# Designs tried in a protein design chat: VH-VL binders against q8ixk2r445to577. Part 326

Target 1, 133 residues: q8ixk2r445to577
Amino acid sequence: FFGMLQNKGLTDYCFDYNPPDENQIVGHQVILYLCHGMGQNQFFEYTSQKEIRYNTHQPEGCIAVEAGMDTLIMHLCEETAPENQKFILQEDGSLFHEQSKKCVQAARKESSDSFVPLLRDCTNSDHQKWFFK

## First folded at step 16 (VH-VL)

Design b31 (framework fv_cosibelimab)
Fold by ESMFold2-Fast, scan of step 16:
Structure b31 (fold): chain C 133 residues (1-133), chain A 120 residues (1-120), chain B 112 residues (1-112)
Amino acid sequence: as target 1 above (133 residues)
Amino acid sequence: EVQLVQSGAEVKKPGSSVKVSCKASGGTFSRWAISWVRQAPGQGLEWMGVIIPYFGTANYAQKFQGRVTITADESTSTAYMELSSLRSEDTAVYYCAKSRYYGRSAFDYWGQGTLVTVSS
Amino acid sequence: NFMLTQPHSVSESPGKTVTISCTRSSGSIAYQYVQWYQQRPGSAPTTVIYEDKQRPSGVPDRFSGSIDSSSNSASLTISGLKTEDEADYYCQSYDSSNKHWVFGGGTKLTVL
């Protein structure tokens, strides 16, 4: 699967990666932003290794969650995907992070009016349901 | 560092078409969003459309849909805007402008502008 | 679709402060970033404020941006006015429903 990764509950929002410097694409948090439908910084690929890859800027990035954290951070992709970069996209649209046993949820960022994907306990909420458009 | 250089002024007859070029340097052209904006004499800025070269995707303002075509050549880092069925009210300075992320980022670099005059 | 409304012109003396408003006709001004551009006579526009209140490198601290949700408007404030600030100023925001950029009508700033 590839395309814009859109939220079922927060219907107009897509995964979005907006690093401040186009040549330094790792280390920043993945956000949610209004879907524009043009690909670019909202274009992601779900791979057979259960990675969520970002390839609009080079080098290619892979979404990861570091131990003890709940934020999705862009890391460099590795030859063999580490456990912190593996997400199971289930048939119901849930995006399950295997290492933490939590689900990706669309959430309001604390002290801000913006939205971000965060790891939360799995619920059957539409805010935890994702699809490629 | 980043620079956008546009083609020179044009004088066109009504009913003809014009194709303006915008050559980029100093960055990752293919990854940017390149918009076209026009400004009629003494008037404000009017957005016409955009292209994202890497994806080959373009989108146009409703007013220009069917008359405007925006293309890009990644090998020469050049974007083009072609406007057909020209009328006298199409007389304007046409700008290309770069944004980092479509729908969010400011137009941080602009071309110098191309004056297109449509007269009989 | 929405419109962004600016005053046609504003004027103020050197050294004073001026504020230019940009009002969104429908939908919240706060849901999408507002950018501000300066266009001096004979020149292409340049960015003076991006993403509501951020200033590009090289733009003086005299320029600031703000959002007022109660009036559904964004504002560009220029303090310590100089003659070189005389220009047209445009606000801009994105229309997510139509996937289009929208510009305000522009404000001519005269410094006399």
Scores: ipSAE 0.615, ipTM 0.882, lowest interface PAE 1.7, mean pLDDT 92

Design b32 (framework fv_cosibelimab)
Fold by ESMFold2-Fast, scan of step 16:
Structure b32 (fold): chain C 133 residues (1-133), chain A 120 residues (1-120), chain B 112 residues (1-112)
Amino acid sequence: as target 1 above (133 residues)
Amino acid sequence: EVQLVQSGAEVKKPGSSVKVSCKASGGTFSRWAISWVRQAPGQGLEWMGVIIPYFGTANYAQKFQGRVTITADESTSTAYMELSSLRSEDTAVYYCAKSRYYGRSAFDYWGQGTLVTVSS
Amino acid sequence: NFMLTQPHSVSESPGKTVTISCTRSSGSIAYHYVQWYQQRPGSAPTTVIYEDKQRPSGVPDRFSGSIDSSSNSASLTISGLKTEDEADYYCQSYDSSTKHWVFGGGTKLTVL
């Protein structure tokens, strides 16, 4: 699967990666932003290694969650995907982070009107359901 | 460092088409969003459409849908805007402009503009 | 669809402060970034404010941007006016429903 990774609950919002320096793509938090439908910084690929890849940059970025954290951070992809970069896209649209046993949820960023994907206990909420468009 | 250079002025007859080019240098052309904006004499700025070169995806303002086509050639780092069925009211300076992220980022670099005159 | 409404023209003396408004007809001004562009005669526009209130490198701190949700407006404020500030100023914001950019009608600033 590839395309814009859109939320079922926050229906107008997509995974979005907006690093400040276009020549340095690692270390920043993945956000949610209004879907524009044009690919670019909202285009992701779900791979057979269960990675969510950011393909518009070289080297390619892979979404990861560091131990003890709940935010999705862009890391460099590796030849063999490490456990912190593996997400299971389930039939119901849940994105299950294998290492933490938690699901990706669309959530409001603390003290702001902006939204981000965060790891939360798995529920049947539409805010935890994702699809490629 | 980043520079957008447009093709020269053109005089066209009503009913014809014009194709304006915008050559980019100094950055990663394929990653950008390249918009086209026009300005009729003494009038304001009017957004026409955009292309994301890497994806070849384009989106157009409703007013121009069916008359405008925006394309990009990654090998030459050049974007094009073709406007068909020209009318006298299409007389304007046409600008290309770069933004980093579509729907969010400002137009941080602009071409110098191309005057298109539609006259009989 | 929405409109961004700006005053046609504003005038002020050198050294004083001027504020140019940009009012959104529908949808919240606060949920979509506002950019401001300066266009001097014979030139392409240049960015003076991006993402509501940020200044590009090289733009003096005399230029500032703000958002007022109660009036559904963005404002560009220029303090310590100089003759070189004389230009047309345009606001711009995004329409998520059409996925299009929208420009305000522009404001001619005269410094006399």
Scores: ipSAE 0.641, ipTM 0.887, lowest interface PAE 1.7, mean pLDDT 92

Design b33 (framework fv_cosibelimab)
Fold by ESMFold2-Fast, scan of step 16:
Structure b33 (fold): chain C 133 residues (1-133), chain A 120 residues (1-120), chain B 112 residues (1-112)
Amino acid sequence: as target 1 above (133 residues)
Amino acid sequence: EVQLVQSGAEVKKPGSSVKVSCKASGGTFSRWAINWVRQAPGQGLEWMGVIIPYFGTANYAQKFQGRVTITADESTSTAYMELSSLRSEDTAVYYCAKSRYYGRSAFDYWGQGTLVTVSS
Amino acid sequence: NFMLTQPHSVSESPGKTVTISCTRSSGSIAYHYVQWYQQRPGSAPTTVIYEDKQRPSGVPDRFSGSIDSSSNSASLTISGLKTEDEADYYCQSYDSSNKHWVFGGGTKLTVL
């Protein structure tokens, strides 16, 4: 699976990664932004190692959630995916973060009009359902 | 430093086609969004379309769909805009312009412009 | 789809302040970034404001941008007007429905 990773509930929004420096792709939060369908900073790949990979730049980035956090941060991909970089994309569209036992939900960023993917308790909400386009 | 250099002025007959080039240097051409904007004499700026070279994805303003084709050659860091079925109303300066992220970022670098004159 | 409406021209004396408006006909002005470009005769446009209110390096702080959701408008304000500020100014915002950029009609600023 690869392409623009779009939310079923927040229907116009896709996973988006917009680091301020094109040569430093690590350490910033993954956001949600209006889907443009053109690839670029909205192009992600779901791998056989259960990674969500951003591979527009080298070295490739892998989405991770640090212990005790609920935000998705871009890390460097590793030869063997660490537990904090593993997401189970389920048939119903849920993205289950195995290490935390939580699901990725489209959510409003605190004190902002912007949206981000955050870890939340798993529900059947469409805001927790994702698909590639 | 980022620089966009466009091909020279052209004079074309109605019904013909024109292909303008835009050569980029000083950055990561393939990952940028390369936009094309035109400006008729004494008129405003009009967005025509965009290409993201690495993905080979292009999008066009509805007014130009069917007449405009935007392409890119990553090996030469060059984008092209071809406009067909030219009319006198297509007389304009054509600009290429770089943006970082499509749909969000400003056009931070512009080419010098290419004057295309369509006359009988 | 939508239009961005600007006044055709504005004029003011050196040292004074002008404000150029950019009104969006449908959809919220606040949901999409607004950029402002300056174009002097014979030259390509240059960015004076990006992402609503940010200034590129080299643009003096006399230039500022703002958003007014109640009027569904963005504004470019230039204080301490100088003769070199004479130019055409264009606003620009994004049409997420059609995935297109839209420019305003442009405003001719005369400093006299």
Scores: ipSAE 0.593, ipTM 0.872, lowest interface PAE 1.7, mean pLDDT 91

Design b34 (framework fv_cosibelimab)
Fold by ESMFold2-Fast, scan of step 16:
Formats: structure tokens, sequence, C-alpha cells
Structure b34 (fold): chain C 133 residues (1-133), chain A 120 residues (1-120), chain B 112 residues (1-112)
């Protein structure tokens, strides 16, 4: 699967990566933003190793969740995917982070009107359902 | 530093086509969104379309669908806009403009503009 | 499939403040970023405000942007007006349905 990773509950929002430096793509939080349908910074690949890759740049970035955190951060991809970079895309559209046993949910960032994907207890909410477009 | 340099002015006959170039330097051309915007004499800005060179994806304003084609050559960091079936009302200055993220970012760099005059 | 409506012209004296509005005919102005461009005769446009209220490096703090959801409009405010502020000003926002950019009709600012 590859394409724009869109939320079922926040219907107009897609996974989006907008690092401040175009040539330095690691260490920043993945956000949600209005889907534009043109690929670019909203184009992700779900791999057979259960990675969510940002591969429009070299070296490729892989979404990770650090221990004890609930935010999705861009890390460098590794030849063998570490556990913190593995997400199980379920048949119902949920993205399950096996290491933490949490699901990725579209959520409003605390002190702003922006949206981000966060790890939350798994529910049947449409805000936890994702699909590639 | 980022620069967009466009090809020179053109005079075309009705019914012909014109192809304007926009050469980029000073950044990661392939990852940008390059839009084309025109402005008829004394009129406002009109968005025509966009291309993302790395992805090869293009999208066009409905008014120009079927007449405009936007392409990019990553090896020369050049975007092109071709407008066919020219009419006198196509007389305008044509600009290329760069944005970092399509649908979100402002047009932070513009080409100098290319005057296309459609007359006999 | 929407319009961004700006006044055709505004004028004000040097040193005063002027505000240029940009009203969206359908859909919320707040759901999409608004950009503002300044264009002097014979020149390409330049950005004075991006993403609603951000100012590019080199643009003086006399320029500010705001969003008013109740009137479904964005505004560009220029304080301490100077003669060099005379220009056409264009707002721009995004049509997510058609995946297109839309420009406002432009406002001619005269400083007299």
Amino acid sequence: as target 1 above (133 residues)
Amino acid sequence: EVQLVQSGAEVKKPGSSVKVSCKASGGTFSRWAISWVRQAPGQGLEWMGVIIPYFGTANYAQKFQGRVTITADESTSTAYMELSSLRSEDTAVYYCAKSRYYGRSAFDYWGQGTLVTVSS
Amino acid sequence: NFMLTQPHSVSESPGKTVTISCTRSSGSIAYHYVQWYQQRPGSAPTTVIYEDKQRPSGVPDRFSGSIDSSSNSASLTISGLKTEDEADYYCQSYDSHNKHWVFGGGTKLTVL
C-alpha cells in the first residue's frame, strides 16, 4: 500500500510531514493536514516490514514512537525495522503499534488548532481508522 | 539562493501554441510544487496549474483543462507550461512560482514573468 | 468553486493604518491557509503574509494578517503607511475539493 494516508473520522486530513529543513528529514513530529492529493509530503508507503515510510527523500524516513511517548516522530529507516517503527494496518483500518499495544488516533494538538496522530487506547472510533488514497 | 528564470517574450498567431520555460536553481527543485499563474494586462492573478517534478503529478484549473500541459525535466531543473489553441484573450504575462508544500505553502519565489502576445 | 472577494481599491494617508479584507463565498476561511501577495507595476508578486499571519524575513512588522471566522474573511493590515506600500494586494487560499489555488480579485492601495 502506498499513497496519501487519510483519516476516516477527520475526513479531509492526511498524514503529513513538514520538517523545517527540506534536507534534514529526521527528528520532527508527523502531523495531520488537509489532503491535497498530489503526493509530495503526504505520500507514504506501508511496507512488508510494517513500516510507514516517507520515501520522497533520501535517506528514507520511517515513522517511530519512542518508549513512553505518544507522538509519531520521523526516524531514519533501518535495514531491519526496529519494533518502535512497526505498525499493523488492520483490516478495519486501525493502525496498531504492537510494541505499545496502542492505536494511532487523529487528535487535536493541546494548545493549538492543529491536528496530529497520537497513540491512544484502541477503540472503534473513526478517528482511529486510516486508509490509503 | 533560489531563483526561477523564465524564457523570453513571445508573439504568437491565433490558433498556435506557446511553450514557456522556468529554470530553477538554488534548491531541491524535484521536491517543490511549481505553479503557473497568468495576468492579462490590467487584470488580476489567475492560477493555471501545478506540477510536482519528483512525482510527475500535475493538476490544472478547470478553465485551462485540455489546453494547458505542465511538464518538468528534473535533469535540467526546468518546468514548462504549454498553452495550445491560442486566442487574443490569452495575451498575458505568465509566471512560474514555487511553493514548498502544495495546498499549504505560499508562493515564496516567482519567476520574472514571460509576456505572451497573441496577434497577427 | 468559490470566490475570494476583495475591495477593488482602498486609499489612506501616510502614517495611517489600512485594512484590506478577503471574504470567502463558500466553505470556511479558517480551514485553509490564506496568503497575501504585494505586486508593484512591472514586477512579479512577492509574499507579505503567509499561512494566515506569518511574516517573511524582510517584511516589516507594519504588515499583519488575521482571520475572522464570523465574517468568513481574512484581513491584511498595514500600519504606518508609506508611499512605497502603494501596490496591488492579492489574497490566495486553497480549494480542497478541486485541489486548486484561488486568488482574490486584488485591491489597489493608494497612499495619498
Scores: ipSAE 0.562, ipTM 0.865, lowest interface PAE 1.9, mean pLDDT 91

Design b35 (framework fv_cosibelimab)
Fold by ESMFold2-Fast, scan of step 16:
Structure b35 (fold): chain C 133 residues (1-133), chain A 120 residues (1-120), chain B 112 residues (1-112)
Amino acid sequence: as target 1 above (133 residues)
Amino acid sequence: EVQLVQSGAEVKKPGSSVKVSCKASGGTFSRWAISWVRQAPGQGLEWMGVITPYFGTANYAQKFQGRVTITADESTSTAYMELSSLRSEDTAVYYCAKSRYYGRSAFDYWGQGTLVTVSS
Amino acid sequence: NFMLTQPHSVSESPGKTVTISCTRSSGSIAYHYVQWYQQRPGSAPTTVIYEDKQRPSGVPDRFSGSIDSSSNSASLTISGLKTEDEADYYCQSYDSSNKHWVFGGGTKLTVL
């Protein structure tokens, strides 16, 4: 699958990667932003290795969650996906982070009107359901 | 340094079409969003549409749907805007403008503008 | 499906402060970034404010942007007015429903 990764509950919002420097694609948090439908920084690929890849820049980035954290950050992709970069996109649209056993949820960032994907205990909430568009 | 250079002024007859080019340099053209904006004499700015070159995906303002086509050639780092079925009301300066991310980023670099005059 | 409404013209003397408003007809002004562009006669527009209140390199700090949710408006404020500030100013914001950019009608600033 590839395309814009959109939230079922927060229907106008997509996975979005907007690092401050166009030439440094590693180390920043993945956010949620209004879906624009034009690819670019909202275009991701879900791979057979269960990676969520950022393909619009070289080298390609892969979304990861560091141990003990709940935020999604951009790492460099590896030939064999490490466990912290593996997400299972389930038939119900849940995005399950295998290493932590938690689900990706659309959430409001504290003290702001911005939204981010965060790891949370898995529920049947539409805020935890994602699809490629 | 980013530069957008547009093709020269054109005089066209009603009913014809015009194709304006916008050549980019100084950055990663394929990763940008290129919008087209026009301005009739003495009037305001009017957004026409956008293309993301890497994806070849275009989106157009409803007013221009069916008459405008925006394309991009990544090998030459050039975006094009073609407007068909020209009327005198289409007389305007046409600008291309770059943004980093569509729907969020400002138009940080603009072309110099291309005057298109539609006259009998 | 919204409009951004600006005053057609504003005028003020050199050294004074002027504020140009940009009012959104539907949907919250605060949910989408507002950009401001300056256009001098015979020139392409240039950005003076992006993402509500940020200034590009080279734009003097006399230029500032703000959002007022209660009036559903964005404002561009120019202090210490100089004659070279005389230009047309346009606000711009995003229509997420149609995935389109929308420009305000423009404000002609006269410095006399």
Scores: ipSAE 0.686, ipTM 0.896, lowest interface PAE 1.2, mean pLDDT 92
Fold by OpenDDE, second read of step 17:
Structure b35 (fold): chain C 133 residues (1-133), chain A 120 residues (1-120), chain B 112 residues (1-112)
Amino acid sequence: as target 1 above (133 residues)
Amino acid sequence: EVQLVQSGAEVKKPGSSVKVSCKASGGTFSRWAISWVRQAPGQGLEWMGVITPYFGTANYAQKFQGRVTITADESTSTAYMELSSLRSEDTAVYYCAKSRYYGRSAFDYWGQGTLVTVSS
Amino acid sequence: NFMLTQPHSVSESPGKTVTISCTRSSGSIAYHYVQWYQQRPGSAPTTVIYEDKQRPSGVPDRFSGSIDSSSNSASLTISGLKTEDEADYYCQSYDSSNKHWVFGGGTKLTVL
């Protein structure tokens, strides 16, 4: 699966990654933004290694969850996907992070009009449903 | 350092077409979005459209839909803007501008501009 | 869609501080980054502020950007005004509804 990773509950919002330095793609948080379908910062791929890869440019970034965090941070992809980069995109649309045993939920950023994907306890909320478009 | 170098000035007759080029250097062209912005004499900046060269997708301002075509050649790191059915109101300086990503990013580098004059 | 409204012109003496406003007609200015561009006479625009308040390399710290959510506006502030700052300044932001970029009408800054 590849393309825009769009949320069901938060209509028309997609995974979005825009690091301050285009030459340094790691270490920043993935956010949600209105889907534009132009690729680039909203282009992701779900791989057979259970990675969510950002863009197709080298070096490739993979979404990771750092210890003690509930945010999605961009790391470099590795030959063998580390445990903190493994996700299961289930048939019902839930995006499950294996290591934390939590689901990715579209949420409002604190004290902001912005939105971010956050790890939360798994529910049947449409805000935890995702699909590639 | 990133640079955008545009093609030279054009003089065109009404009803004709013009194609302006924008050659990029000093970075990774395929990572960018290239927008076209024009400025009529004594007027403000007007966004025309954008292309993401790597993905081959373009989007246009409604005002120019059907009349403008933006393309890109990754092999030469060059973006193109073609405007057809030219009219006198199209007389302007046309700029290409680079942004890091679609939507959230600034136009951090600009071409030097290309004057297009449309006159009978 | 939305519009960005700027004052047509502002003027101030060297060494003073000037502020240029940019008001968004709809949508939250806090959620959509505002950019500022400087255009000197006969030249192409250059970026002086990006993402509300960030300065590109080479832009002096006399230039600053801010956001006011209560008025849904952005501001470009130039302190220690210099003659070289005389230019047109444009704000810009993204229209997520139609996936377009929108420029303000521009503000002519005259250094007296």
Scores: ipSAE 0.778, ipTM 0.925, lowest interface PAE 0.8, mean pLDDT 95

Design b36 (framework fv_cosibelimab)
Fold by ESMFold2-Fast, scan of step 16:
Structure b36 (fold): chain C 133 residues (1-133), chain A 120 residues (1-120), chain B 112 residues (1-112)
Amino acid sequence: as target 1 above (133 residues)
Amino acid sequence: EVQLVQSGAEVKKPGSSVKVSCKASGGTFSRWAISWVRQAPGQGLEWMGVIIPYFGTANYAQKFQGRVTITADESTSTAYMELSSLRSEDTAVYYCAKSRYYGRSAFDYWGQGTLVTVSS
Amino acid sequence: NFMLTQPHSVSESPGKTVTISCTRSSGSIAYHYVQWYQQRPGSAPTTVIYEDKERPSGVPDRFSGSIDSSSNSASLTISGLKTEDEADYYCQSYDSSNKHWVFGGGTKLTVL
């Protein structure tokens, strides 16, 4: 699977990566933004190693969640995916982060008008269901 | 230092086509969104379409679908806008403009504009 | 499909403050960023406000942007008017349904 990773519940929003410096693609939080369908900073690839890769710039980034955290952060991809970079895309559209036993949910960022993907306890909410477009 | 330099003025006959170029320097051309905007004499700005060079993906304003084609050549850092079946009302200055993120970012750099005159 | 409506022209004396409105005909003005561009005769537009209220480097503090949800409008405010501010001003916002940009009709500012 590859393309724009869109939320079923927050219908107009896609995974989006907009680091402040286009030459430094690691260390910043993945956000949700209005889907534009053009690729660019909303293009992601789901790999056979269960990674969500950001291929728009070199070096390639891989989404990770650090232990004890709930935010999705861009890290460098590795030859063998570490456990904190593995997400299981389930039949119902859930993205399950196996290391934490939590699901990726579209959520409003506190004290702002922006939306972000966060790890939350798994529910049957449409805000936890994702698909590639 | 980003710069967009467009090709020179053109005079065309009705029914012909015109292809305007926009050469970029000073940044990561392939990763930008390059839009085309036109302005008829004494009129406002009208968005025509966009291309993301790295992906080769383009999107066009409904009014221009079927007549406009936007392309990019990454090897020369050049974007092109071709408008076919020209009519007198297509007489305008055509601008290319760069934005960092499509749908969100402002047009932070503009080309100098290319005057296209459609006359019998 | 929506329109961004601006007054055709505004005028004010040097040193005074002027406000140019940009009203969205459908959908919330606050849902998408609004940009403002300045265009002098014979020149390409330049950005004076981006993402509702931010100023590019080199744009003076006397330029400011705001959003008013009650009127479904964005506004560009220019204080301490100078003769060099004479220009056409355009607002711009995004149409997520069609995935394209929309410009307002433009406002001619005269400083007399």
Scores: ipSAE 0.530, ipTM 0.859, lowest interface PAE 2.2, mean pLDDT 91

Design b37 (framework fv_cosibelimab)
Fold by ESMFold2-Fast, scan of step 16:
Structure b37 (fold): chain C 133 residues (1-133), chain A 120 residues (1-120), chain B 112 residues (1-112)
Amino acid sequence: as target 1 above (133 residues)
Amino acid sequence: EVQLVQSGAEVKKPGSSVKVSCKASGGTFSRWAISWVRQAPGQGLEWMGVIIPYFGTANYAQKFQGRVTITADESTSTAYMELSSLRSEDTAVYYCAKSRYYGRSAFDYWGQGTLVTVSS
Amino acid sequence: NFMLTQPHSVSESPGKTVTISCTRSSGSIAYHFVQWYQQRPGSAPTTVIYEDKQRPSGVPDRFSGSIDSSSNSASLTISGLKTEDEADYYCQSYDSSNKHWVFGGGTKLTVL
């Protein structure tokens, strides 16, 4: 699958990657932003290696979660996907992070009107359900 | 340094079409959002549409849907805006403008503008 | 769809402060970024404020932007007015429902 990765509960929001410097793709947090449907910084590819790739940039980025953290960070993709970059997109739309055994949830940043994807204990909430559009 | 350079002024007859070019340099053209904005004499700015060259995706303001076509040639880093069925009300300066992220970023670089005059 | 409404013209003396408003007719101004552009006669527009309140390099700190959710408006404030500030000013915001940009009608600033 590929396209804009949209949240079922937070219906107008998509995965979005907006690093401050367009020449530096790694090290920043993946956010949620209003879906524009035009691709660009909201276009992601789900691969057979269970990666979520940001391939509108060279070099390509892969979403990862560092040990002990709950935020999704952009890393460089590797020839063999490391465990921290593996997400299982389940039939119900849940996005399961294999290494941590947690699910990606659309969440509000503390004291902010901004939204971000975070790892949380898996529930049947629509805020944990994602689909490509 | 990013630069957008547009084609020269045009004089057209009613009912014809015009195609304006916008050549980009100094950055990652394919990954930008390139918008077209027009300004009739003494009037305000009016957004016409956008293209994201890497995806070949374009979107248009409702007012211009069906009359405007925006395209891009990645090999020459050039965007084009074609407006058909021209009327005298289409007399305007047409600008191309770059934004980093569609729907979010400001138009940080603008072309110099192309005057299109529609007269009989 | 929505409209962004600006005053047609504003005037003020050199050294004074002027504020130009940009009011959104429907939907919240607060969540969507507002950009401000300056256009001098015979020139293409240039950005003076982006993403509500940020200044590009080279824009003096006497230019500032703000959002007022209660009036559903954005404002551009220019302090210490100089004659070189005479220009047309345009606000711009995004329509997420239609996936397109909207410009305000523009405000002519005269410094007399």
Scores: ipSAE 0.530, ipTM 0.860, lowest interface PAE 2.1, mean pLDDT 91

